# VH-VL binders against Protein NifQ (nifQ), part 22

Target 1, 180 residues: Protein NifQ (nifQ), of Rhodobacter capsulatus (Rhodopseudomonas capsulata) (p20629)
Amino acid sequence: MLHFPDPFATGPGPVIPAEALGFILAQGLRECAAGLGPLTARLGLSGADLAALRDRFAPGLELPDLDLPRPEAGPDQQAIETLILWRAGVATPEARWLAAILARRSMETRHLWEDLGLPSRPWLSGMIAHFLPGLAAANARNMRWKKFFYRQICSDAAFSLCLSPSCDDCDERAACFAPD
Key: E = the ipSAE of ESMFold2; O = the ipSAE of OpenDDE; V2 = 0.75 times the mean of E and O plus 0.25 times the DockQ between their complexes.

## First folded at step 10 (VH-VL; framework fv_necitumumab)

Design e2 (from y2 with heavy chain S31K; at its last look DockQ between E and O 0.66; V2 from the best seeds 0.00; counts 0 for: pae E 2.1 > 2)
Fold by ESMFold2, look of step 10:
Structure e2 (fold): chain C 180 residues (1-180), chain A 122 residues (1-122), chain B 107 residues (1-107)
Amino acid sequence: as target 1 above (180 residues)
Amino acid sequence: QVQLQESGPGLVKPSQTLSLTCTVSGGSINKRDYYWSWIRQPPGKGLEWIGYIYYSGSTYYNPSLKSRVTMSVDTSKNQFSLKVNSVTAADTAVYYCARETIFGVVTPFDYWGQGTLVTVSS
Amino acid sequence: EIVMTQSPATLSLSPGERATLSCRASQSVSDYLAWYQQKPGQAPRLLIYDASNRATGIPARFSGSGSGTDFTLTISSLEPEDFAVYYCQQRSYWPYTFGGGTKAEIK
């Protein structure tokens, strides 16, 4: 059995954002073991990126699929990844890895924190605040994260996908195309 | 092998717009894995990062220059471009374009153009 | 903006000597620090990334160390082709910033 940080090992204190990455890796590994696809496809990263992420946050952990390239992504996934990179507020590898992971897991059907394997939405928001401070600041109204991503994509003229079929599928299509 | 080459006028008059293009060969600019940057170096001085552009057209400009700088991509021509408005003698520099890899085997600026000197003088 | 301070500004040494170049960041940049070498009339060349990883084709005499705010480039035994200007660059925060450079000169 794979070992990841216990999210409750710390007493009543702040959420530990780096432990969130352990939960995300565990969810990807669980899906990989269940036959849902290679780890690269579950998390939206190349094997090289996964190895680097592992070395920083779970050193020594054996991961499958480390020789595989990053899978191609559909337009919605690309748009969310681009948004998060643009809004991140930092240039770190952690921000880049999370942009890819968050975009990929946003393609799943449940709440984003659930599909990331996190214990709760506060874990997701705490991780974003730590690693992606610009993104956290942009969601000042604390919208659910997938709703926030799609609203941002549809409102920004620079994102080519706002006029795509994927924008037609967002919950607030009229708001996506409303003038200022 | 990927190669970058700057082009544009070498002499620009004060108050005019400096305009440069970087042509990329040996690889596609229309990729999620790369940021494309402009970096400048006044003669005998250090390096200043101007900003990046992504294949999608999204940009980040150095706040020190943000009000005067615009970047663009033309993925069909495999090119990205820089404009600096309202130039002064302080904008005299060698201008480099450079690639950075942000996903995969990540490296900082591993490919640079040869550089082109732009002189701002009357 | 993260200020990168390099010292010394000029390092006068002879071939065969050991060179130690310092780079200090105004706040922690973790390990996300690169070193470049630049010769006159040429673009910079990547030497070290992530503080200690040697770029492809860079000789073993170049090594990097440090984390957080304090970083060092070491050239164990200077060769004639190593006399150049060296720049550090942080990659943690926008905007990217470079140090002012250290010029390695023949004593």
Scores: ipSAE 0.614, ipTM 0.827, lowest interface PAE 2.1, mean pLDDT 87
Fold by OpenDDE, look of step 10:
Structure e2 (fold): chain C 180 residues (1-180), chain A 122 residues (1-122), chain B 107 residues (1-107)
Amino acid sequence: as target 1 above (180 residues)
Amino acid sequence: QVQLQESGPGLVKPSQTLSLTCTVSGGSINKRDYYWSWIRQPPGKGLEWIGYIYYSGSTYYNPSLKSRVTMSVDTSKNQFSLKVNSVTAADTAVYYCARETIFGVVTPFDYWGQGTLVTVSS
Amino acid sequence: EIVMTQSPATLSLSPGERATLSCRASQSVSDYLAWYQQKPGQAPRLLIYDASNRATGIPARFSGSGSGTDFTLTISSLEPEDFAVYYCQQRSYWPYTFGGGTKAEIK
């Protein structure tokens, strides 16, 4: 019954963490309703984590799939998640949830903020600054986040991926991957 | 039941490298649910967190030790290891490996090894 | 890093008495505070996590409270086996940090 605002109807005002997560949940729920898979698979969280996230930021919201385990993740997703957690500088449950979500949504084909269902990139940056301050600080040059993630894991000897395959067909690839 | 066990030499000479291995039994290291940490305790003193390694090989070290610490993981052996370079007497301590759960039933260090004393001496 | 300060350094009590141990963080760590018990020659054992949750197998006489910067571990009635060193630990910020410990000794 909780209604989340239309991402395209909200202005560029200050980012409210709870609202940001609301947008993310709404996007996941839309995809779930569209038959793309369970909410756990859409956001990369277990049912238990989703329940905890709900209780913290959207009390009373009914969510599906709360009995499901955490879905499997490919190596790229795992690498990004690990990177985010390492860079975050904080070890709160919120940070861990967001790291998992960001990693999972980075596997989608559009810009990260779009695939998260956020209104704009500043919303994503604001949310990251709040929950993952170390990550925000690490991105000192304000690089686009998907690019930043892949560059970071590429520079790590433990990982081999340097570029997102989904970016090859993006019209903004040149701008997104322009030299710093 | 999950068990952790430290192993390695108990004596290391100054300027050499301290090397320890933690063997995990009763559970797999190759899971995304856990951080695997090293913690040390000098004789008669408190606890110092050294760092963690993830099953993927990603690491985070305490900034106080970062320049001298290296961790590795061998999922095939269900082990993770610690190396401390250029040791001094200040590195004499009981070294513990421990597990932290970061997803699901989120808990801090609920499983510990028994610890192994490493003495740095000429 | 977050500095964790425990007080008192030593607590001398008799069996059956109530023990109150304090832990203060240099800045807010929310409720992500753990308590450990360590006996001589043994590894630390988790007692309390998230400020107030008892770990599995921990007796009810152990309780934790607090949030933000000030935390308390309470042992309602000391048993002989409770005389040990107790450490608090924050896990809100990297790097994880421990307090200096409180030694509970028998009077």
Scores: ipSAE 0.235, ipTM 0.755, lowest interface PAE 1.7, mean pLDDT 89
ESMFold2 (binder alone), look of step 10: mean pLDDT 93; pTM 0.952

Design e3 (from y2 with heavy chain V105S V106I; at its last look DockQ between E and O 0.03; V2 from the best seeds 0.00; counts 0 for: pae O 3.1 > 2, placed apart)
Fold by ESMFold2, look of step 10:
Structure e3 (fold): chain C 180 residues (1-180), chain A 122 residues (1-122), chain B 107 residues (1-107)
Amino acid sequence: as target 1 above (180 residues)
Amino acid sequence: QVQLQESGPGLVKPSQTLSLTCTVSGGSINSRDYYWSWIRQPPGKGLEWIGYIYYSGSTYYNPSLKSRVTMSVDTSKNQFSLKVNSVTAADTAVYYCARETIFGSITPFDYWGQGTLVTVSS
Amino acid sequence: EIVMTQSPATLSLSPGERATLSCRASQSVSDYLAWYQQKPGQAPRLLIYDASNRATGIPARFSGSGSGTDFTLTISSLEPEDFAVYYCQQRSYWPYTFGGGTKAEIK
C-alpha cells in the first residue's frame, strides 16, 4: 500500500477527484489498525455517513464502526467545518462529508494532504475544486489549506472570521505561502 | 419526538416587517447535524425555499429574497426566527419551518411545522 | 438557479390505475432529488429522497427513478387517499428549488 509520495519520483498520474475519497478511507483504516481510534473518530463522520460515502465511492469495502454516532469536536474543528459548509458552493452530500473530513484532519499536525492519505498536494486541490467549488474559488491565491482555514476563523471559533479572499489583506501573508 | 411550531402575527401591513418564530421541541436546535429552514407557499401556489440557519448563526438566503430577509437562532430558547422586510401582497403565504439532516443519514425536509398563514394587507 | 419543471400540471385517474409524474431539472442535479406529497391544509410530506429511496412509513406503491435531469414518481396502483399535489425538489445546488407541482385528481 503506498502512503507518501517521493518528491523525486515520477508523478503518480493525473488527479482523479472521486478516487481521493478512497485514499482518505484507506488512511482512516490504517489509523484504526494502528490503534488510534475508531474510524468515525479518525474521519469526523458517523457510521451512517461513512456507510453512505463508502457505498458511493468505494462500494463493497468493509468498514468498521458503522453503528457509532458522529464524534464530538473541539471548537476549532467546529469552526472549520462551519466555514467549509458555508463556502462549499453546493449542497451535495459529498460537500457535507468533506466539510467534516477536512475539518477533522486539519486537527492533525502534518501537511493536510498527508494527513488525508492523499498522494500529493495537487490531489487535495483537485478534490476541493471538484467537490467544493465555492471553497476553491475563495482560496484564489492558493494558500496552504490549513493556513487558509485558520486565517478565516482567526477572530475566534464562533465563526466571526476574516473573510478576505486575498492573503494580502491578512497579517500572515508570509506564512500563507510557506512550505507545508 | 421532534416537533416544530411556527408563531407570529397573521396580519402584516404593506411595507412593514414580517416576523416569525419556530419553536423546536423534542430535540435540541444546538446541533451540528441539522439545518433549520423556512419555506413559504402562497395560497394555491407552489413552494419557495427562503433559506437556512445553522446553530452557529451562519445562514444562506435564497437570492430572490436575500436583501429583505434575515434569520436568527436562539439556542437557549430552542428557537429560530425569520424576518422579511418591506413586505407586499406577494409575501402573503403559508410559512413553514422545517428541519434538514445534514450529517448522520443525510435527509431532506422530513419534519415540518404545521404552517402559519401570513396575510399582507392594509 | 436550477429550474424544476413538473408535468403534467393535472393528472386525472381512477383508483387502481398507475400514475407517472415527471420532473425535469434545467441542468444535472445528480440523483439528489426529493418528492413530496401535500394534501389540502397540511404541510408537505416527504415521499422519496435521493431519487429512489422511500422515506420512513411511505407505502411500497410509491417509487422514484431517474438521475441527472429527468426524474419520475410512480404510484403503481392509486388509492383514494393519494389525491394530493406532488412536488419535486432538487438539493444539489443552492438555492433549493421546487417544481411547480402535479395535482393528482381521482376520477
Scores: ipSAE 0.851, ipTM 0.915, lowest interface PAE 0.8, mean pLDDT 88
Fold by OpenDDE, look of step 10:
Structure e3 (fold): chain C 180 residues (1-180), chain A 122 residues (1-122), chain B 107 residues (1-107)
Amino acid sequence: as target 1 above (180 residues)
Amino acid sequence: QVQLQESGPGLVKPSQTLSLTCTVSGGSINSRDYYWSWIRQPPGKGLEWIGYIYYSGSTYYNPSLKSRVTMSVDTSKNQFSLKVNSVTAADTAVYYCARETIFGSITPFDYWGQGTLVTVSS
Amino acid sequence: EIVMTQSPATLSLSPGERATLSCRASQSVSDYLAWYQQKPGQAPRLLIYDASNRATGIPARFSGSGSGTDFTLTISSLEPEDFAVYYCQQRSYWPYTFGGGTKAEIK
């Protein structure tokens, strides 16, 4: 049985990138185990990319679906992924993996940090600051990340989506989409 | 195997727009796995990365050229294009298109076109 | 942008000799450094990626080393076809940047 850190056991402090990714993987694995789909589809990565990510941040961790190809993504997810990669300012494998993961998880219904399985929004911001520094800098007003992503792609003439369709049912919509 | 080939006019007048197209064969542009880049090389000089375009149409340009560069992609033709506006003699170069793999077997530019010389002259 | 500096600008050697080419980055680019070979009238050809991985079809006499800011391309024994211009390239940061190149010429 895989043991992952308890989100509630982690106090305030500097975000450890490896731990953040641990939470993300744990969330993906839980969903996979629940029959929601293969890990590749849950995180938006190929088996090969998952293996590489594992080797970098969680050596020895057994992961399923490592033989599966990269799952297809809808246009919104693709747009977000491309945005993140471009804004990151870095072109490391870590940045690319995270861009894919963040884009895929942005398609879920809750706040991005929740759907990633992170303990709080600061965990997400810290992780982004570490792996995607350009993206962190681009969000100078500290906008909620899902909102930030959709506003960015909305400003692109190639895309028409401005709001996440899942946000309409969110109790925190008013706070999340409050004027900057 | 994947092949890239540049095409376009070899001569452009100053202040006009340089326009090139890269045709990809042996593989599809319509993939999440690749950045499609333009790189140029002035005669007798080094290499300058111009920018990339993604299959979705998203682009990133070198800040040094951003104001004058536009890229586009046509997945139906398996092509992507480069436009450089308001050209000067400084834009005279061999222009290459190249493929970068950004997922899976992540690699830099492993496939290049043969290059096409574009001369800016009156 | 990251400035890539290659040295020497020109390297004059004879076939059979060992060639050592240097590439320095203005800041750390980790191991995301590639080497290309370019012959006259041809496009660059990928030799090494991720500082030390040989691309497909590249002879064993080519090797890359280094990390952070200092990188080296080594040709253990120069063949006549190895006389060309070599470029390093970082892909850690946007925009991608290339070195000025090292010309390996026959002595």
Scores: ipSAE 0.536, ipTM 0.828, lowest interface PAE 1.0, mean pLDDT 90
ESMFold2 (binder alone), look of step 10: mean pLDDT 93; pTM 0.950
ESMFold2, look of step 11: ipSAE 0.820; ipTM 0.904
ESMFold2 (binder alone), look of step 11: mean pLDDT 93; pTM 0.951
OpenDDE, look of step 11: ipSAE 0.077; ipTM 0.683

Design e4 (from y2 with heavy chain V105R, light chain S92Y; at its last look DockQ between E and O 0.60; V2 from the best seeds 0.63)
Fold by OpenDDE, look of step 10:
Structure e4 (fold): chain C 180 residues (1-180), chain A 122 residues (1-122), chain B 107 residues (1-107)
Amino acid sequence: as target 1 above (180 residues)
Amino acid sequence: QVQLQESGPGLVKPSQTLSLTCTVSGGSINSRDYYWSWIRQPPGKGLEWIGYIYYSGSTYYNPSLKSRVTMSVDTSKNQFSLKVNSVTAADTAVYYCARETIFGRVTPFDYWGQGTLVTVSS
Amino acid sequence: EIVMTQSPATLSLSPGERATLSCRASQSVSDYLAWYQQKPGQAPRLLIYDASNRATGIPARFSGSGSGTDFTLTISSLEPEDFAVYYCQQRYYWPYTFGGGTKAEIK
C-alpha cells in the first residue's frame, strides 16, 4: 500500500518510484480538495488512467473523478508531453502517465518539482531516471527540468514555443534560465 | 468501426520520393489517445516499423529510416501521410498504416490498412 | 534496437495438433509483447497483446505466455484457417521491433 511520506522530508539518495508518485497523487488530491478542479484536470489524466496508475502503485487507494474523461490540453502541454515521450526511450504505460503528468504540471507557476509536490529536485530527477531513462540521459548537463523542456521544444522545428510565461514572475528565473 | 486505407502510386523510380496517404474513417485522428504508424513489409520478409505521427503533428521515426522519412497529418481530412526520400530497390514493400492506442484501453496495432504495394524500379 | 528472434522459422503440423511458437527478446521487454497473424495477401491481425491478453474476437484456442525475454504463443488445436505466418512484436523500447516470423504450414 502506498503511503504519503512527509513532503518536507529531504529526498534520500535512491528514489523510490512509488513514493514519488505518492507525493504527486497527494498534491493532486490536495488541490482537488481545495476546489481547484477534478483530479483528472490537476494531473492531466483520464479517470481510467488514474485508476490504472492507482492499481499499479497504490492498490486500494480511493480516488475521485475516475469516471471523467481525459482533460483538454493546450499546445504547450501537448508539446511537452510529446517531447518527453520522444526522449523517454520506452513506451510503457508508466512512461506515458508520467509524461502526461509532467506536461500538465509544467503548466503551473512554480518549479516543476514543487508543483508536483515532491520534496526536492533530486526526487524529480530520480523518478525521471527510473521511468523515463532516455529523458534522463538527454539531460546530460543536469539542466533544470522546465528549462530543459522549453529549450527542447524551442529548438525543435515541430514546436513554436520557447519559454514558459508562467516563469516570468519567478524570483529564481535568472538562475533557472541562466545560459549554460 | 475504425478503418484505415492506404493510397498512393504503386511504382516509384529510384532516387525519387515515395509518397503515401492513409485515410481514416469511422473515427477521428484528432485524439490524444492514438499513435498513427506506418509499417512496411518487403516481399517475402518480415515487418519493419517506420514511425508514428501524433495528432499534433509530432513524429517519431525509426532511426534506421529517420534521415529519409517524413510524416504529416491533416486532421481536417482525417489523413496522415508518409514520404520516403531517395528510394532504392530496398524500399520495395507493402506499406501499411496502423493505429496504436496509447491511453484508455492500451493496445498495440489493432487496426490496420489493407496495405499497398510500392515497387521501386526504373 | 531490441532484436526479436522467433523459432522455429517453419512449423509443420496437422489440423487438430498443438502449436507452440517461441519469441525471444535480446533484453527484457517485460510483458509488452504482442503476437500477430498474417495470411497471404492480408495485413497482420493482432492476436495477443501484453504477452497474454487476447485481442477482441480472437478464439480461445490462441494463448500467450511469458515475460521478460522469453515468450510463447500456443494454439491448442490448429484449425485449417490457422495456417499462416505469426509475428511477435515488442513495444517496450523505441523503436518498435518485430520478430522474423514463424510460418505454420500444413504437414
Scores: ipSAE 0.617, ipTM 0.847, lowest interface PAE 0.8, mean pLDDT 91
Fold by ESMFold2, look of step 10:
Parts: sequence; structure tokens; C-alpha cells
Structure e4 (fold): chain C 180 residues (1-180), chain A 122 residues (1-122), chain B 107 residues (1-107)
Amino acid sequence: as target 1 above (180 residues)
Amino acid sequence: QVQLQESGPGLVKPSQTLSLTCTVSGGSINSRDYYWSWIRQPPGKGLEWIGYIYYSGSTYYNPSLKSRVTMSVDTSKNQFSLKVNSVTAADTAVYYCARETIFGRVTPFDYWGQGTLVTVSS
Amino acid sequence: EIVMTQSPATLSLSPGERATLSCRASQSVSDYLAWYQQKPGQAPRLLIYDASNRATGIPARFSGSGSGTDFTLTISSLEPEDFAVYYCQQRYYWPYTFGGGTKAEIK
């Protein structure tokens, strides 16, 4: 069985945004080993994207499922992905990978940083500030990230994917108010 | 193989609206993996990126065109469109539609239309 | 907006010679820089992406290098079909911007 990194082995030091992607990969691998699905399904990326992400942030790490296509996504995941792409402030591959990953992991029920396998909320915010500076600037009042995503997609006329005029009217109300 | 084809008027009068449509064949525009862009080139000059539209209707427009640009997508016709309002002679150019891959294997513009010349003149 | 500056504007060379084309960004674009070739009456063709990766089907005589603000396209030995205009493009920041072009023409 593959040996996976433990983000708590030495305790979290200062936020190092590039290392956040390694923790995210490790969490996906733990979920694969637990039988929860292929890595592509856990992270919302194709095998080709995962290989490229690995090559930049965890070179040499063996990954499964590198020949699989990107899985389909439901409308809330698509809306969040579209929001993050639109707000990113940069057009880099890592911003696009994170748009997919953040949208996919926002479909889980715990704090977003926990479901990403990150050591803490400051790691999530630091990673976003580094790779998605436009998104970080848009959340200047430090709303919980899932609440921020749902308020943005419910309020923006340009998306039209959310059926509600506010977060309270969305079917995903629990995600809007869950701890981040 | 994916093909892009521009269509629209070759001559537009000043102050009118330039309207172009790009028809995509050999692939679907209803995809999370691509941005669909318009790029223009004045005769004998360089290239200017106008903006993109996503399959969802989400857009980004080059600030250099200010608020004169709108784009739309029609997934049922596999088409996306560009409108440029209040045109002047400075809008005379060859207009290209192009595809950018944003997931799967992220690449710059890998497919371009043939281009269509639009002349703005009285 | 990121300004992309290409030099020289015109490069007069003979077949078999080495061509070196320069592209400078007004601020760092990491390695997210593409090169395109354009012949008269045609759309641009992708040659190089991410500074140094050849697009599918591009001959090995084309190579790219650089990162940050300074980038180079090299054609190791010019073929007759290589006399065209070349554009660089950054894909780090919105809006995407192109350089002004370098025309490679026969001496």
C-alpha cells in the first residue's frame, strides 16, 4: 500500500501556499484508500490535470487513475467552479485546478479546510490569497468560504444557475451556514 | 476534428452594432473544459484579445473595449456570438473566434476560425 | 494590463540560418507564455506554450525558453516555410495580451 503524507506529522508551521496542494492530494489519496472513489471523483479533476498538478507541487508522487476523464458535476458544483474561475484574478493552471477542487470539496459536509485535508483555516485562506488573489480580495470581510460562495452565486445575475435570490432560498442552505 | 467558423457582415456603418457568430462543429460548446474567445487583428497590425464566454454564459471582456462588448452562447445551436456597439473605423479588423482549453490539458488557443474581415465605413 | 514587447520588429535572414526572437513582459508572467506563427491570410498557429513546450506536430527546430519577464523563441535552422510573423502571448493575467509581432522575412 502506498505511504501517504500526514499533514499533522510535525504540526502545522507557517502557511506555505504551495504545500497546501500536497495536503489536498494526500487527502484525496486517503479517501481512495478508504474505498470512497477514484481520485478524479474525490478532487473533481481529470487524470491529466492531476498529473500536471502533481508535477508542479508534488513531483514524483505516484497517483492512481491518471487515465480517467473528469467526472460530471451537479449544478451547485458547476456554479461554484464558475464563480471561482470568474473571480480568480489570474488565468493560471493552478487557479483553474483550485476552482475545480474547491467546488468539488464544497459538496462535502464538514469545514472546507477539513474536507481539503488542510491543517487549518489559515492554510485555506493563505492558499486562496496566493493562487486566487481576486477571490481573496472579494472576500475582504472574511466570510466563511462556503457561505461566501453561495451568497455570491445566489446574488449574481450573470450565473442564473442558482434558483434563489438569496442564500436562504437555495436548496443548499446548510452549506451556506455550515462552519468553514 | 473541431472546427470554428465565423459568420456576419463584412461591412458595418459607423455608430452601428457589429454582430458576429461563431459556429462550432466536431465538438460541443456545452463543456466545462473550454473558454470560447474572440480575437481581432486590424489590417497589417497585431492581435487584440476581446474576451471569452463560458458555456454557462459567464464572460470576461477586455477593459480596452470598455462596455461596448457583449457576448452570448447558444448551446442548442452550438454557437457563440459577439456584439460590438457604437463602432468606428478603429474597429475595422479581421475577427477570429478561438478555443482555449482550461481543463484536461490546459493550453492556449489551439483552434481558430478562418477569420472574417469586418470593415467599418460610411 | 501586461504589455508584451517583441524585438526585433523585422528579422531578415536566409534559409538555413538561426533565428532568435525576443519577447519581454512588463511584469512577471511566470512561464505562462505562448508563441504563435501567422502566415498571410491565415489564422495564427500555436507553436509553443508555457514558455518551452512544443505544441503537437511542431518540429524540433522550434524551441522556447525563458521565464518571468524575458522569453526567447529560437528557430535553429530556418526552412522556407518559416518566413512568417511570430507573436508571443501571456496567459497569466486577464486581459490576455499579445506582443506586436516579429516578421521573419527572406534577406
Scores: ipSAE 0.661, ipTM 0.843, lowest interface PAE 1.6, mean pLDDT 87
ESMFold2 (binder alone), look of step 10: mean pLDDT 93; pTM 0.948

Design e5 (from y2 with heavy chain Y55W; at its last look DockQ between E and O 0.55; V2 from the best seeds 0.65)
Fold by ESMFold2, look of step 10:
Structure e5 (fold): chain C 180 residues (1-180), chain A 122 residues (1-122), chain B 107 residues (1-107)
Amino acid sequence: as target 1 above (180 residues)
Amino acid sequence: QVQLQESGPGLVKPSQTLSLTCTVSGGSINSRDYYWSWIRQPPGKGLEWIGYIYWSGSTYYNPSLKSRVTMSVDTSKNQFSLKVNSVTAADTAVYYCARETIFGVVTPFDYWGQGTLVTVSS
Amino acid sequence: EIVMTQSPATLSLSPGERATLSCRASQSVSDYLAWYQQKPGQAPRLLIYDASNRATGIPARFSGSGSGTDFTLTISSLEPEDFAVYYCQQRSYWPYTFGGGTKAEIK
């Protein structure tokens, strides 16, 4: 059995894409322990999907809420989930699980890698490149991922303004295109 | 229990458009958890996946059909549809609609329609 | 596109015998491989998903194994209703592709 990654390791160690899922699970568990909601609600997946994800990436890890259905999602979460599914470049279950997780965690207020519980932005980009190669290719200019998602879904809205500032409104436009 | 049923004309002339509809009962097509696919099988031959449509209207089509394919959803009728333009004898096949689960328990095609034979002939 | 190659094309066996059906992918598909059974005049029926998981209601005599590029469907003791055509399908890459089929027929 693989060992679960230490969720308190904060240094810029080498990116191991499969271990990123362990950090994500650990963040969801911390939020459950803090009373913020069931694990299904924190990660945007049903208990059945969480069990399958656990069995592939963190075998033996005890998870709560495995009998719960997937919660409803608001329109921005649905739009981001649909975008990631469409851009994924593969049809695998892990690409689908990550589409749901990334969409759900994009509803939080911090940087996406922080809200996923990842050690750094390179961990997020490495995970996406490994499991969602089409999505990685679509962000060839290396925009910050949450801003990339909102810009992409706002391109489909005729004259609607995004909730998040676009790169055209960014005081530091170069930072929107900086490498991860 | 979820059931899928294909409907449409059984005979189409060459160069015309093949148009099929799949009616879903016992479940909603307006769901984040499923892809809705068309799959065809020429008589006596194997299976070819045509593509999927999602509740949002997003699609992926098999490149083998060279952009001749269009799919649509009608959420109010709980239906999704297939059009194949400029058909030839090579498009003669039994056409199936099928459901794929993408969240919940990610599984391949677990529900199929009965299939409808479409013959392309003068 | 991922080419799925099934062998043999035809498998002639008697009831009670073990059937072994092979499916090979042109590139690794991990374990995201499904098996379907199709009887004459019917739609395909899901037997196995993710290489080795039996679908709901599938008898224990059906089992799947393999990963990467090489996969096997085994029917431990053929019943009369098992004489049909069997297809494998990869579910890792777009477009989804099926094998050409293996026909299990009574000897």
Scores: ipSAE 0.721, ipTM 0.869, lowest interface PAE 1.5, mean pLDDT 88
Fold by OpenDDE, look of step 10:
Structure e5 (fold): chain C 180 residues (1-180), chain A 122 residues (1-122), chain B 107 residues (1-107)
Amino acid sequence: as target 1 above (180 residues)
Amino acid sequence: QVQLQESGPGLVKPSQTLSLTCTVSGGSINSRDYYWSWIRQPPGKGLEWIGYIYWSGSTYYNPSLKSRVTMSVDTSKNQFSLKVNSVTAADTAVYYCARETIFGVVTPFDYWGQGTLVTVSS
Amino acid sequence: EIVMTQSPATLSLSPGERATLSCRASQSVSDYLAWYQQKPGQAPRLLIYDASNRATGIPARFSGSGSGTDFTLTISSLEPEDFAVYYCQQRSYWPYTFGGGTKAEIK
């Protein structure tokens, strides 16, 4: 049985992509086990994509729901996903998987790195830098990622969303949306 | 079977706007699995990717053409369109619409329209 | 953008001969390389994707190989219908880019 490290036991060392994705998968699996929905719905990927992701980063890991299709997503999630992909500057399967995951997890209520199950924000930034280098470069001012996504969507003529509704109740809203 | 078909005027005057539409049949544009792209080919030359549009309306254009290109999608008609502003002779080409699958069975451009020649001439 | 360079520009061969087409990327594109065939007056047709996977309906005589920066399309035995222009395309980086093409012509 593959064991994922405890997020709180992991130091601030260099981000290892496989470990980062391990944390994300572990979080999804925990939520799945808690009855919050299938793994596909938790991460925004089809069973086929999950299988491919597993094969690339966690060979041998048993995953549920691999026979399920890609879950439905709202327009906001779709917008974020699309934004991430072309901002990334790369179109690899890894980039696309991560874009889908990031978009789906952006629909959750906490900070993105928390909802991903990562140990800290630097883990998220490191992972993005590795798989989505254009996106990392686009965030030159090191803006919090959820804020960055919604600001980008807001500035795009194709979209109208400017602020995540879940941020209204966040204790760190002021810090997160502080002026640049 | 999915089919794509380009339509629009074959002749455009310099400085005017080139406008084309791609009609998709045998499948829905309103899908999360596809990018819908435009690709052009000047006579006797190679292929240039223009950009794509997603079902949601999100677009990404080739930086070389970004300032002059606009794409739109009409899911009700199962169509997506291309506009190129301020055309010159350099924009004379056969224009293709194509589908790319980005999730599931990930493939590059596996379905193409037949292409439509657009000539820029006074 | 990634520059894709194809060689040779023209390949003159006879039916039954083996054809070897090269495609080089200006930087690594991993295995995210596709090959297309285009006949006069027709749209390109996908032959190979992900460097070595044959698209649906493509004959076994077509094969792709390579990874990183150097790729090869091989036609084991040319059929008369195989004389066409072939393009490679990378989809590792935005924007997508195509090679200049190799024209396979009958000798």
Scores: ipSAE 0.657, ipTM 0.851, lowest interface PAE 0.8, mean pLDDT 90
ESMFold2 (binder alone), look of step 10: mean pLDDT 93; pTM 0.948

